# VH-VL binders against q9vpl3, part 8

Target 1, 224 residues: q9vpl3
Amino acid sequence: RGKINIQRPKAPHYERARVVAVTQPKYPELPKAKSCFKTRAERTQQQQENPYNEIIAREVRNWLDHSRLVAFFHLSSITADDIFRVRVQLHKQNLHLKSYGSKIIEQAVKNTRYEAIVPLFHSNHCIVFSPDPEKTAALLRIVRRVPQMVLLGGIVEETMLSRNQLVAYAQMPGLHAVQAQLVQTLSQAPGHLIQQLQAHQNSFVQVLDVHAKNQMNEETPKST

## First folded at step 1 (VH-VL)

Design f7 (framework fv_fezakinumab)
Fold by ESMFold2-Fast, scan of step 1:
Structure f7 (fold): chain C 224 residues (1-224), chain A 119 residues (1-119), chain B 111 residues (1-111)
Amino acid sequence: as target 1 above (224 residues)
Amino acid sequence: QVQLVQSGAEVKKPGASVKVSCKASGYTFTGYYMHWVRQAPGQGLEWVGWINPNSGGTFYAQKFRGRVTMTRDTSISTAYMELSRLRSDDTAVYYCARDYSFLGAFDIWGRGTLVTVSS
Amino acid sequence: QAVLTQPPSVSGAPGQRVTISCTGSSSNIGAGYDVHWYQQLPGTAPKLLIYGNSNRPSGVPDRFSGSKSGTSASLAITGLQAEDEADYYCQSYDSSLSGSVFGGGTQLTVL
């Protein structure tokens, strides 16, 4: 069965009971250790201090879980009409442009394999989702014409990729075996997802800084 | 600068449908959830539901499921609430309101649309 | 019927302090959901007064403050002025209803 059908947000009452039962940690019974841990009431309050965040976070998590391509962008000032045109072009390629608040993203990915992406969303951002990783090339062709969208990185087949790695993936011919080998090689790289994200974060900051300076100078890029 | 402008008052017969519009300006329409809240004459506030203008995703209060439909048109930054099979107790001022940074608090409100249902 | 309980009215003299209570249950305020407060002047839309239990939006005087404890929340207004005469509503979220819930409203009269 395909993962075309995205799971809808469930009622908080049932969802909460299920989440608490599944994810509730065991705490040691040492007196001082217990004082470092929140009580059940405090944990419930922290998890549910804003229920809209929980509902929306489930939507975000569902998109992350059911997309084989996820691309992260910094979003500069753009008109509603311009972003609508971009969405139409992306939708024709089964690419879905979404915007979420940074607090929502943090709640969606906390304690999941995606937790490493949180630092990418401390500024203006948007995300493109697709079930089809072959659409990476189409995505980059479309956003090349949208200077307000700056590629930060993404996830392909559950593997975190930097901007340069995504560009390399997009430039490969449509040979599934060759593309699979690239992703496999990156997946076997030493280090944890957090370490890879920290390296990518530094690269993203540099890219954003260069792009912002170029935008502020309002220079037309030189053709080569 | 930031404002929500709603459509004018409507008078409907029982069993009819009404569609209220809410046009947003001065902010990124797709960046914030939009809620609908109603207030019957002399009564308190009652939550109807929300729409995510970016995805078109919606969630409705149990009381209104099957009768309410929320939609949006991103090209004109406008949200819509359609309530069908109207009853006399649906007579109320209907407000659209922006969700403040997804906190579930409503920081910007439309001026309201009076919907009167009478035979 | 309102899900959150507020007193129907409260009154005070200019310069005095009044407190408006908002009582919920284990499925809303007691579950840890934030409480927000709105001021509604006659014939106008509600205005956000307090969000996230105790935070003030820009333009709201520091005479208005919010607090939350257990299943209840309170709005405190100090240094009452004639302009404060309005209806006040609390709002939270209810997990059993899976939606936003409001209090019944409190009419503040400045004597």
Scores: ipSAE 0.000, ipTM 0.412, lowest interface PAE 18.3, mean pLDDT 75

Design f8 (framework fv_fezakinumab)
Fold by ESMFold2-Fast, scan of step 1:
Structure f8 (fold): chain C 224 residues (1-224), chain A 119 residues (1-119), chain B 111 residues (1-111)
Amino acid sequence: as target 1 above (224 residues)
Amino acid sequence: QVQLVQSGAEVKKPGASVKVSCKASGYTFTGYYMHWVRQAPGQGLEWVGWINPNSGGTFYAQKFRGRVTMTRDTSISTAYMELSRLRSDDTAVYYCAREWGYDLPLDYWGRGTLVTVSS
Amino acid sequence: QAVLTQPPSVSGAPGQRVTISCTGSSSNIGAGYDVHWYQQLPGTAPKLLIYGNSNRPSGVPDRFSGSKSGTSASLAITGLQAEDEADYYCQSYDSSLSGSVFGGGTQLTVL
């Protein structure tokens, strides 16, 4: 027996690491000359202006720009061990689970056609990215085992899809051309789709409230 | 505890349709995908497809597209697989099986339904 | 035609070790998908024997073990017993097919 390191990629680890490295978001290198000419005070001021947020926002933008599949989830309380196991299973499918603060997501999507998704992220959330839209079925089957992750919607081939549309896409017969045609058809009313995504999130919150109240009622039997 | 109870054996003529049922008990039916797998006499296992009992969504192996339909009835926790335009080479035991974990293992299986297609 | 390749048969004497191979491709086992193994006793439904390459469900003896390397997986049975005589199937997921795939099956004979 050993520590929990189950289902991490192993031998041949090098090949998987190489593929992951190629698909990882690239960060622009900071100019060396500029850093050499800055005083301690200037470096401290630059840090206080939170340059870390800008770097991570660029990471999110790179993921969005280079992923043909993006799925948005509401994330309830989950243990570090459980989320790690989910990340490992997703990684084997070339699916990359990421969590970013709402402000960073807002910064990343500002001035893009996806800016309207920002309200989806004011609560706990996570995002799954993949360069391969054929992985949508694998994604949904993996996350179905994780009740703490609730699908809100996604983006496939740069087209925003509601939860139901993304589920329908996942259940297509595996013909890429047919799936691409469906995505194009569904993309014809993006304003309406954004409204559907927001409504689904609000409905989920309402369902959670009702469920919590029902469980509280069941804890104290009234007939006693 | 967890049980998958399948309908009885069927004998059909070529060109007919057959509908096999699988009644689940001992777990939350809508929480787990249900798969269908068949096995011709003396042959190996062949995956047919899956259904999501929560949404009713389905996905079928290429070989069966256009001939198979999977449905469910959540009120009685029962999944169905209907195979149309039957041929003699569709003679097989058809299993329902529950998907359990993260990489799609099938943890509980029904006992199987023998479907015989003969003239 | 099975998507995953298994030897059609293997045999061994009681107490010995046998291994059953399962060979895939870059779209399934080679893509990092886990391999699961099923045991089918004569006249019965398959039973989950190994999941996630190497994990045993409750009730499966530790003489059964699984491993995976590259595009292939292997099931090892040590201390072979007469009751182990059965058909064994490997299963994985295939990204190109977006579905489950099985091996052709291996008949284990205990001599």
Scores: ipSAE 0.007, ipTM 0.431, lowest interface PAE 11.6, mean pLDDT 76

Design f9 (framework fv_fezakinumab)
Fold by ESMFold2-Fast, scan of step 1:
Structure f9 (fold): chain C 224 residues (1-224), chain A 121 residues (1-121), chain B 111 residues (1-111)
Amino acid sequence: as target 1 above (224 residues)
Amino acid sequence: QVQLVQSGAEVKKPGASVKVSCKASGYTFTGYYMHWVRQAPGQGLEWVGWINPNSGGTFYAQKFRGRVTMTRDTSISTAYMELSRLRSDDTAVYYCARDIPYYDSLGMDVWGRGTLVTVSS
Amino acid sequence: QAVLTQPPSVSGAPGQRVTISCTGSSSNIGAGYDVHWYQQLPGTAPKLLIYGNSNRPSGVPDRFSGSKSGTSASLAITGLQAEDEADYYCQSYDSSLSGSVFGGGTQLTVL
């Protein structure tokens, strides 16, 4: 059967075996198996201005243009195995976890309607993309189990939403009309959204600085 | 500091029901599944089920279906396990335990101290 | 009866190495689900000792290590100490049962 548990989106045994087979480390280098954290080599490449950056920036733009759900996260220290498990679970729900350098993101969104998101990526980050906005609830259920990933905000149906607005969207009934209505309602004051997202990012960083002292603890700052 | 504080020991007659509580603190209660595991005297660990505190969704091991009910109260960060139609072989220490968030094998990282439930006539 | 098979007891002298096996099937460990290990001292709740096959939580000595191969997993304890006397349980997930499954437990005696 296709599902083990509807209320807990865990991969069924046979689907897990298929995903593991696809992700087998038979090839030299597995760049897609990397954590949300940039490798030293990737950070070094971010310092170089060359044609390669434009190619990757175009890939980022394509993800933004073809996704009706985009969620932005701050990422704390997490093992490669842990993030791989999260990536597999997200992939089962057609949610695609990606990580790109801040300079590449800046190049991708420069002179586009997404330029306002650049400040979110000045620290460790990752982004989840999906063509299906109905997957917002599934995304938040999965990420609630990953305290190292702290939700900063997102874009639903081309509307920028703060963390609280995205959480509210996820809590509504799964009816398409109701969710479309909710997005419209939550985005009634879009003029100040960038300020809200930046303020939330700063608040998250402050809370995460405290969490650096107490191991793996709660990473959601007083809002969810 | 993550803690799970369980209710005190209970003595019940066969056929009665028992409701054990587990109060969570030091983390976001709705962010983690809560498991219930029991251990009969001198025996091994036996998984009873889990509850998703966010949705209220539950899943019970086949052995306990029809007799166990798991609930939660998010306002006080407390999970409950009620076992009905008690038998003498239900005598055990009942533990609540927090799910390991990165793994789909339903592992447990933080455990309560346990609640001894004795069923005697 | 437990779903995962462990030896009921194992023993060693101080400073020695002991291993505790955990044997599953194609619906659990063989399906690729991770194995976790718990230590239970007499009269106490179980404590997470190893998670995700081979990872140690903070505070667990590096003398404890885990591994997994095929349908089986193993817990290795090197430099055995008297404080290591406890019951050890392996645990995984079973896709056929859709739930957590435990081994029967292994009592470690330090002689």
Scores: ipSAE 0.000, ipTM 0.411, lowest interface PAE 15.9, mean pLDDT 75

Design i1 (framework fv_imvotamab_arm2)
Fold by ESMFold2-Fast, scan of step 1:
Structure i1 (fold): chain C 224 residues (1-224), chain A 120 residues (1-120), chain B 112 residues (1-112)
Amino acid sequence: as target 1 above (224 residues)
Amino acid sequence: EVQLVQSGAEVKKPGESLKISCKGSGYSFTSYWIGWVRQMPGKGLEWMGIIYPGDSDTRYSPSFQGQVTISADKSITTAYLQWSSLKASDTAMYYCARHLDYGDYEFDYWGQGTLVTVSS
Amino acid sequence: DIVMTQTPLSSPVTLGQPASISCRSSQSLVHSDGNTYLSWLQQRPGQPPRLLIYKISNRFSGVPDRFSGSGAGTDFTLKISRVEAEDVGVYYCMQATQFPLTFGGGTKVEIK
């Protein structure tokens, strides 16, 4: 079942390191102390952050550009074996689970219409991408058995949806016209959507608290 | 009140096609998996497969893969189990059942059953 | 496939006396999410199965408290504290931890 891939570094990892080394941009030399002015080009070059992060951010933008379904999750601690099993199940449905650092996500969505979702990524997170929005129902079914993954919201056909809106979308018939109509009906202004996505984060904290209390209640009685 | 109502008993000859139904009411039909279970006369329970009506995703038992087709019509809140060509060995009671909750494939509510008799 | 083995095959019991049914799985039923998806079903003569217990020990709505479930890993028990006449039937354990879903062979509870 391919678990061997987790235990050893992949060839693409070494290839990526080599490509990054070759394609790294050269930072401009510092100007002499007497110069107080910088050209527009010099300012642009000096503002360039870690080149490695920009390469990964470009990968994220490519996923966003080529995916008609994007779902955002809060991710609690999970074992390598468990997340691998989830990835395999998702992959069979053309659903691609990715994890990126919050700084990279911020850099990827900066100056885009999706910049408003950056606060979602200040906690541990993961993202599922798919070119097929009809797989939303399959996604939700698979993640139901993964309590470590809590749905925060998503993007369907370039429209940002809250958790509840995404769940409603998943329940519609597979007819494109019906699903397109639902997406239009469920869409919301970015400000309102952000409040709902933050509420889902708060709901996750509440769910985690309830789960912890339930575990304590379950563990307290030690008699069978 | 959650209820699953199955179609009436069927008597068929080998080689004939058949489609039996399971109508759900009293809950959000598209939010729960529906499973099919076979019970041969005087025998125990055998899981055949399940469907999620919200997107028609199906999972089959290896023993039943290719032998039956499970489908659902969410507009009339009905799940189906169908055979293209019946065999005498398909004689059994067939139950539909709803899954208990999100991510829990245990069954909570069961239909009354459909008796299928296949004989020459 | 996970094989579910029930003992005994039949359990003649006197009204008001306790009954105990055991179920053993060929491998652990602990799911990666930490839950154990082991349930117990009751089938009265001529009726469909009815859920009694889910996730080892949780009674389903409407199930009398004389029914209790216990166990962990691969060894599970259903107990009826005081058997009543309406308890006559076949009892099945079921695992829903992995596909395919599998059932025990059944235990017939009958009055002696």
Scores: ipSAE 0.000, ipTM 0.419, lowest interface PAE 17.1, mean pLDDT 76

Design i10 (framework fv_imvotamab_arm2)
Fold by ESMFold2-Fast, scan of step 1:
Structure i10 (fold): chain C 224 residues (1-224), chain A 119 residues (1-119), chain B 112 residues (1-112)
Amino acid sequence: as target 1 above (224 residues)
Amino acid sequence: EVQLVQSGAEVKKPGESLKISCKGSGYSFTSYWIGWVRQMPGKGLEWMGIIYPGDSDTRYSPSFQGQVTISADKSITTAYLQWSSLKASDTAMYYCARHEGYSFGLDYWGQGTLVTVSS
Amino acid sequence: DIVMTQTPLSSPVTLGQPASISCRSSQSLVHSDGNTYLSWLQQRPGQPPRLLIYKISNRFSGVPDRFSGSGAGTDFTLKISRVEAEDVGVYYCMQATQFPLTFGGGTKVEIK
């Protein structure tokens, strides 16, 4: 066959209805007041915010709603040519590499079950989206050869998974019953998921460079 | 395949109203912004504004605020650009384009609608 | 509003030779998220514009690799490594870093 076409998530009628419902604006009847305490820096940043940030936030929400596989990566310094080559390889597998600012991601996921992912994006990052969760194995095979991309975790079938849980999921491709059971089993330890993802990233950085200070001992619970 | 199909050419007199259309297909119409761009004869491109069809959230370039109305009907996947009272200076080619937020770009464009306003 | 200035106004080029178009913005196009939202559009005679390059250097789908973009801050360049007959048209730079979106004045590429 000829040139590979650009693939995008298909939206059957019922999925479109869901996306529309999620993206519809919420109009609170009560004026905001006590919930708008901000630091001086936060107020200055919001006053300078580009209107296009909301456009990107809506797009991120649409990608989340249409994707059954979402993978989060820490992105080290990489050339434009190298990332382009990776993007092309991923695109051939219906895997879509996107990069968004942390503030935009926060706006996209606030008031959703996924707002717990915001801390993962404090540094350089990128996200891979796909409508096909069976592509997890292909994704991991491709990124194994890209040392600048470090897997932090992801979302499969609307369930948040750590790096190790995603690797386990990838080992059972094409078996619906086994995959469903695995996702259900892996979802049983929600209290440590974000801590595990952040600890893994910090541990990896320390191994590659020098020990930062004392032992990592972050047990601060993240919000729901 | 993503496609935006615009309505046919219009010839109007000053003071008349006009509404032109842009029909989207091949993608989730309610999930992307649609922008309008004007190109006057022999001139460059001017961005007029955008609309999010999912909730009709609309934003205008300051130069076009109050001069035109942008709207959309998601049941027929169509966006509109409307004038209450046309002027000769509105003579131009009008393009609609999908606005893709990741790139902050206008990625797919309609074929254009030529609007001629003469006395 | 950000003013986008393109040079040259026209560029007659021999087939197979390179062409270069420059775009300068009145202020930095670096967005608060660290990205630079500078795009290049191609408009062939009698056709609507089409996206060539976004975020300075990323080729849009279906765009031949002879097109490349570069630059940073306020100075940007679109290069065509080997001009073909179908490359005749007007090229525009566009910024979406600040509202409203603004375009360059255009550069006409013609074959000698």
Scores: ipSAE 0.000, ipTM 0.436, lowest interface PAE 17.5, mean pLDDT 75

Design i11 (framework fv_imvotamab_arm2)
Fold by ESMFold2-Fast, scan of step 1:
Structure i11 (fold): chain C 224 residues (1-224), chain A 121 residues (1-121), chain B 112 residues (1-112)
Amino acid sequence: as target 1 above (224 residues)
Amino acid sequence: EVQLVQSGAEVKKPGESLKISCKGSGYSFTSYWIGWVRQMPGKGLEWMGIIYPGDSDTRYSPSFQGQVTISADKSITTAYLQWSSLKASDTAMYYCARLGIYDFWSYMDVWGQGTLVTVSS
Amino acid sequence: DIVMTQTPLSSPVTLGQPASISCRSSQSLVHSDGNTYLSWLQQRPGQPPRLLIYKISNRFSGVPDRFSGSGAGTDFTLKISRVEAEDVGVYYCMQATQFPLTFGGGTKVEIK
């Protein structure tokens, strides 16, 4: 060990000589640290009983119900200034970055079609909401430069998509008919969202490759 | 047909200003990044910077920051590369290229034909 | 910045024989999203560059199957199984994992 993580001590208080002269012990007030200490279990229980959790859970449900695009991210350590800059860039594109505790998200999605997302939020996380699914490309462009935000997956038009599926959706801007068909094709894969995030399927890659090649062939003359 | 068409060759003197163009067609111009690449005579490719025309978000290579200005006009689907004061060392072929974002599109798939810029006294 | 190093500088090859180009990066090209954004470009004399391979091994539309890419992490290879006359040109690797985007120095493929 070699480094001490202490704040500058507060200046000494003046002590009157008469107290010293009568040799009476001076007892400082005990630190308040112990009185404010709570275990993780106690904090978790307090959060479950907190009425504010239900109010915030309703806010989360409202965002989910009114957003056609929802993207889930793992969030590594990031400064307040850095996340603020990201939030401003996202807001310009009608993308709304929100952070909620895992218990609040669990309460919000309990007994809903989105209950499967709960495992994504067992660590540091954030969510981006938008009423406009066409903004998926803008979202991924902005967050590509933020290594602290790692895309886990999302929901587009009420369909849960893995990270790779959401990225594929983003890369087909201006092709709404193809994008709608792609979402339907990808949504046929069963399983939890977290399991889908680990999936690397040849059929998925093939569908994207075929659509990309068809688009390229239509736009570029074939070589002879 | 997706294509990028660049402006014609330029012959300039040191100290002159210049703005070259790259016009996109056959795709959603605001949905793709446009990158600029320099190739000095007999040398390799150098990345200069990129612009996202949808919101004019612009990123420069550290070597080119302050040396050039990249801009775009989405109403005419055109990206620009501009110098306020040319130097002889700016003599090169300049390419524009389309880039996607993430996954299958994180590469330069469509290239302009190039604009040759010659700076001599 | 990520430095991309290509070998060899020049590769004279006999028609119908294989050619191999190596590309090494100064640091891993695995992006935080799990993908590796390494591509290969071909530049024929007097022409703009053309995309051959993206994300290590995916052949771009219209690219002949004699071209293949492989590799992981920091070491990547472009192979031409049977070189044809039209394959003459300079080949570049490029990384898009980390800003700024960077190119390899190029490898000139020539027929002998």
Scores: ipSAE 0.000, ipTM 0.469, lowest interface PAE 12.6, mean pLDDT 77

Design i12 (framework fv_imvotamab_arm2)
Fold by ESMFold2-Fast, scan of step 1:
Structure i12 (fold): chain C 224 residues (1-224), chain A 119 residues (1-119), chain B 112 residues (1-112)
Amino acid sequence: as target 1 above (224 residues)
Amino acid sequence: EVQLVQSGAEVKKPGESLKISCKGSGYSFTSYWIGWVRQMPGKGLEWMGIIYPGDSDTRYSPSFQGQVTISADKSITTAYLQWSSLKASDTAMYYCARPSWELPYFDYWGQGTLVTVSS
Amino acid sequence: DIVMTQTPLSSPVTLGQPASISCRSSQSLVHSDGNTYLSWLQQRPGQPPRLLIYKISNRFSGVPDRFSGSGAGTDFTLKISRVEAEDVGVYYCMQATQFPLTFGGGTKVEIK
């Protein structure tokens, strides 16, 4: 060995279980005034060490592994009653609407082929899962009546598709062979989904950033 | 989405100083390395160096050690590449790139900054 | 520094035909952890590089299955089973087993 090895970033979450055991910090007692608050870094560290997050991350991995259809949506402000009605309609078609925090999504897809989706979840989002890719048309018919849900893209048969590609897939006859051929044809443009999703997501991120600054009441730490 | 957004094209004269930027967004900026790659007009890719913003640990390719300075400002999630005195041979497209968290493949690239140095 | 040599320098290919690119390293790319950190990048005209394959043969997310990588030690190959119009560009191999990271000289794939 003896060579500079930059293969691995100095990220503390390398082999999480061992890192938690070895690097659990020993903190001195803080003065009373400062002990009333924790820094964002300290809150983030506590959240990363929370075993509840690992349990939910495993749930997310299980949904990704067992779903042949995964659709990603930006979610604008919507009432609890309205989202419940949408969830019920989707469930009748074997479509499962889920929302997870961005940290949990990141933890779930870290070091997997799905890691590229993490940036989609830094804004308000939801995901629809289904074991049946033929339900894509039913999904889009339901969602077209919900302006608060904006389709960003999806994964069909482990192939990433842009919004337009997923819409095209939904418009094909409901024959599995025909739909498989379409997915194969659409996948001829490698990286196309990521480029299109980045362009679309940038528009939403930019709008959210402007609104957050205009309100001047949001205390989220700088990320930009 | 994970994005690396680089500063705009620059036209400079030999001897001038320059600092170009690469702004990271959509990920934990302090948890990933950021590298810089040069591509001279009509030529291939050359590795310049890499920085870990969390502790400012910086590693340079021997060909670029002492010729450029790589730095980062974690408060604005931005990495920098800087020249104290530009030469005509510095004319190139400069890319920033982020390696994957555990594996040293570069999964995200900036759009590039074209630097032209002429009299 | 590890020197990476690519052949051919250019590969004019008829649409639908296969293409093959070779990459040779001056030293073994096997890391002390047993992994071989050899990647393939695609650069389309006017665009930044894009990751195709990592660790010799693992296809990155969104990369079509017509792209495949193989090899061991110092000799590596990228194959495109059926070249499409969108595959026009320059392809680079890259090693990350030793710092500094080094790239092959590139292979230009064009449609004839």
Scores: ipSAE 0.000, ipTM 0.375, lowest interface PAE 25.2, mean pLDDT 74

Design i13 (framework fv_imvotamab_arm2)
Fold by ESMFold2-Fast, scan of step 1:
Structure i13 (fold): chain C 224 residues (1-224), chain A 119 residues (1-119), chain B 112 residues (1-112)
Amino acid sequence: as target 1 above (224 residues)
Amino acid sequence: EVQLVQSGAEVKKPGESLKISCKGSGYSFTSYWIGWVRQMPGKGLEWMGIIYPGDSDTRYSPSFQGQVTISADKSITTAYLQWSSLKASDTAMYYCARTFDYLGAFDIWGQGTLVTVSS
Amino acid sequence: DIVMTQTPLSSPVTLGQPASISCRSSQSLVHSDGNTYLSWLQQRPGQPPRLLIYKISNRFSGVPDRFSGSGAGTDFTLKISRVEAEDVGVYYCMQATQFPLTFGGGTKVEIK
């Protein structure tokens, strides 16, 4: 064989992943296989953890560690053909679209510097990874034409950025020193992305509360 | 900052045992493989072996199988390269470096440990 | 074992001129996953190796754009568009497609 078996994010292109999913039977429990890595078997035996979740969590962690660009999206209902089209377009730009369950994301980032991203994955979501931060502009251009994908924020050079900060970063292509300075300026405080998203959510809730109160006042019935 | 810091230079006599270290910091130590590379004085690079610290899965180059032992202690984020009995031909600079197969390359390197074996 | 052959052994270049290094493998470096795990390393005198290029043509973080990689299958090239004084050193190709990992013999880049 001679193939290198190093821990890596197992994320084949959509077409290859789709073929594997169709051609192989899936079972609730992943049986021990001759080709499974010792890490997977040992962790399952000692900690009684689900081996499938452990494998995928390792994949997520490796993608986060090895990607200089990570973008988080809310994903609305989309057809298999549409998402395939998007994946192909992104792949041509060395951008890798991945979808993982919230529990797996939490397991992958628990006790790491990325733990702050967990609240972003409360509902339907997907993540785009790339080793090349210069591809941020290309990413935003492609996603602008996909209304089912809504940018939430991202990580550039291990620095968390809000939606607006990531858009600003994309406007500085080819200015490496300025880009690095911008990243540091935009994200001076830990948890900046989460703080901005929480502020936005609170503002929206307050608007809804005011609107509801105004409707109640307009429709106030007379009671004795 | 991601770093690999190796132990200091060693001067040994033939037949002595030796264990050198490579300490990782600034990243998830158990998520990467650590490889060992030998460079004989004035010569090129030779891959010796590699270890995955998360489960101690270790693989050796056929040329080094049985000549050295590679190990890791994930509690102190340190990998090791060990000889039971040194030979003069083991005189070389030894580097540790991290990798994974998606990258397919050694991206971060230690500063090197010079091992001199002479009578 | 995959044998990696580098040419030339030594490349004296005039400052500002281009340099080209060739690397040939004894068999295809295409992995079953479709990737080609061919990388280029730079070693300056007295320093550890430094990653320049991975997967044939991708520049690693902090590597100047004057460095470029190309090739396919068994024939690969590293080019420096205009050599700077700091580029003096030995350059190695490496394959990670299969065990054991193997390096080219190295090419020394010197200023005339």
Scores: ipSAE 0.000, ipTM 0.414, lowest interface PAE 15.7, mean pLDDT 75

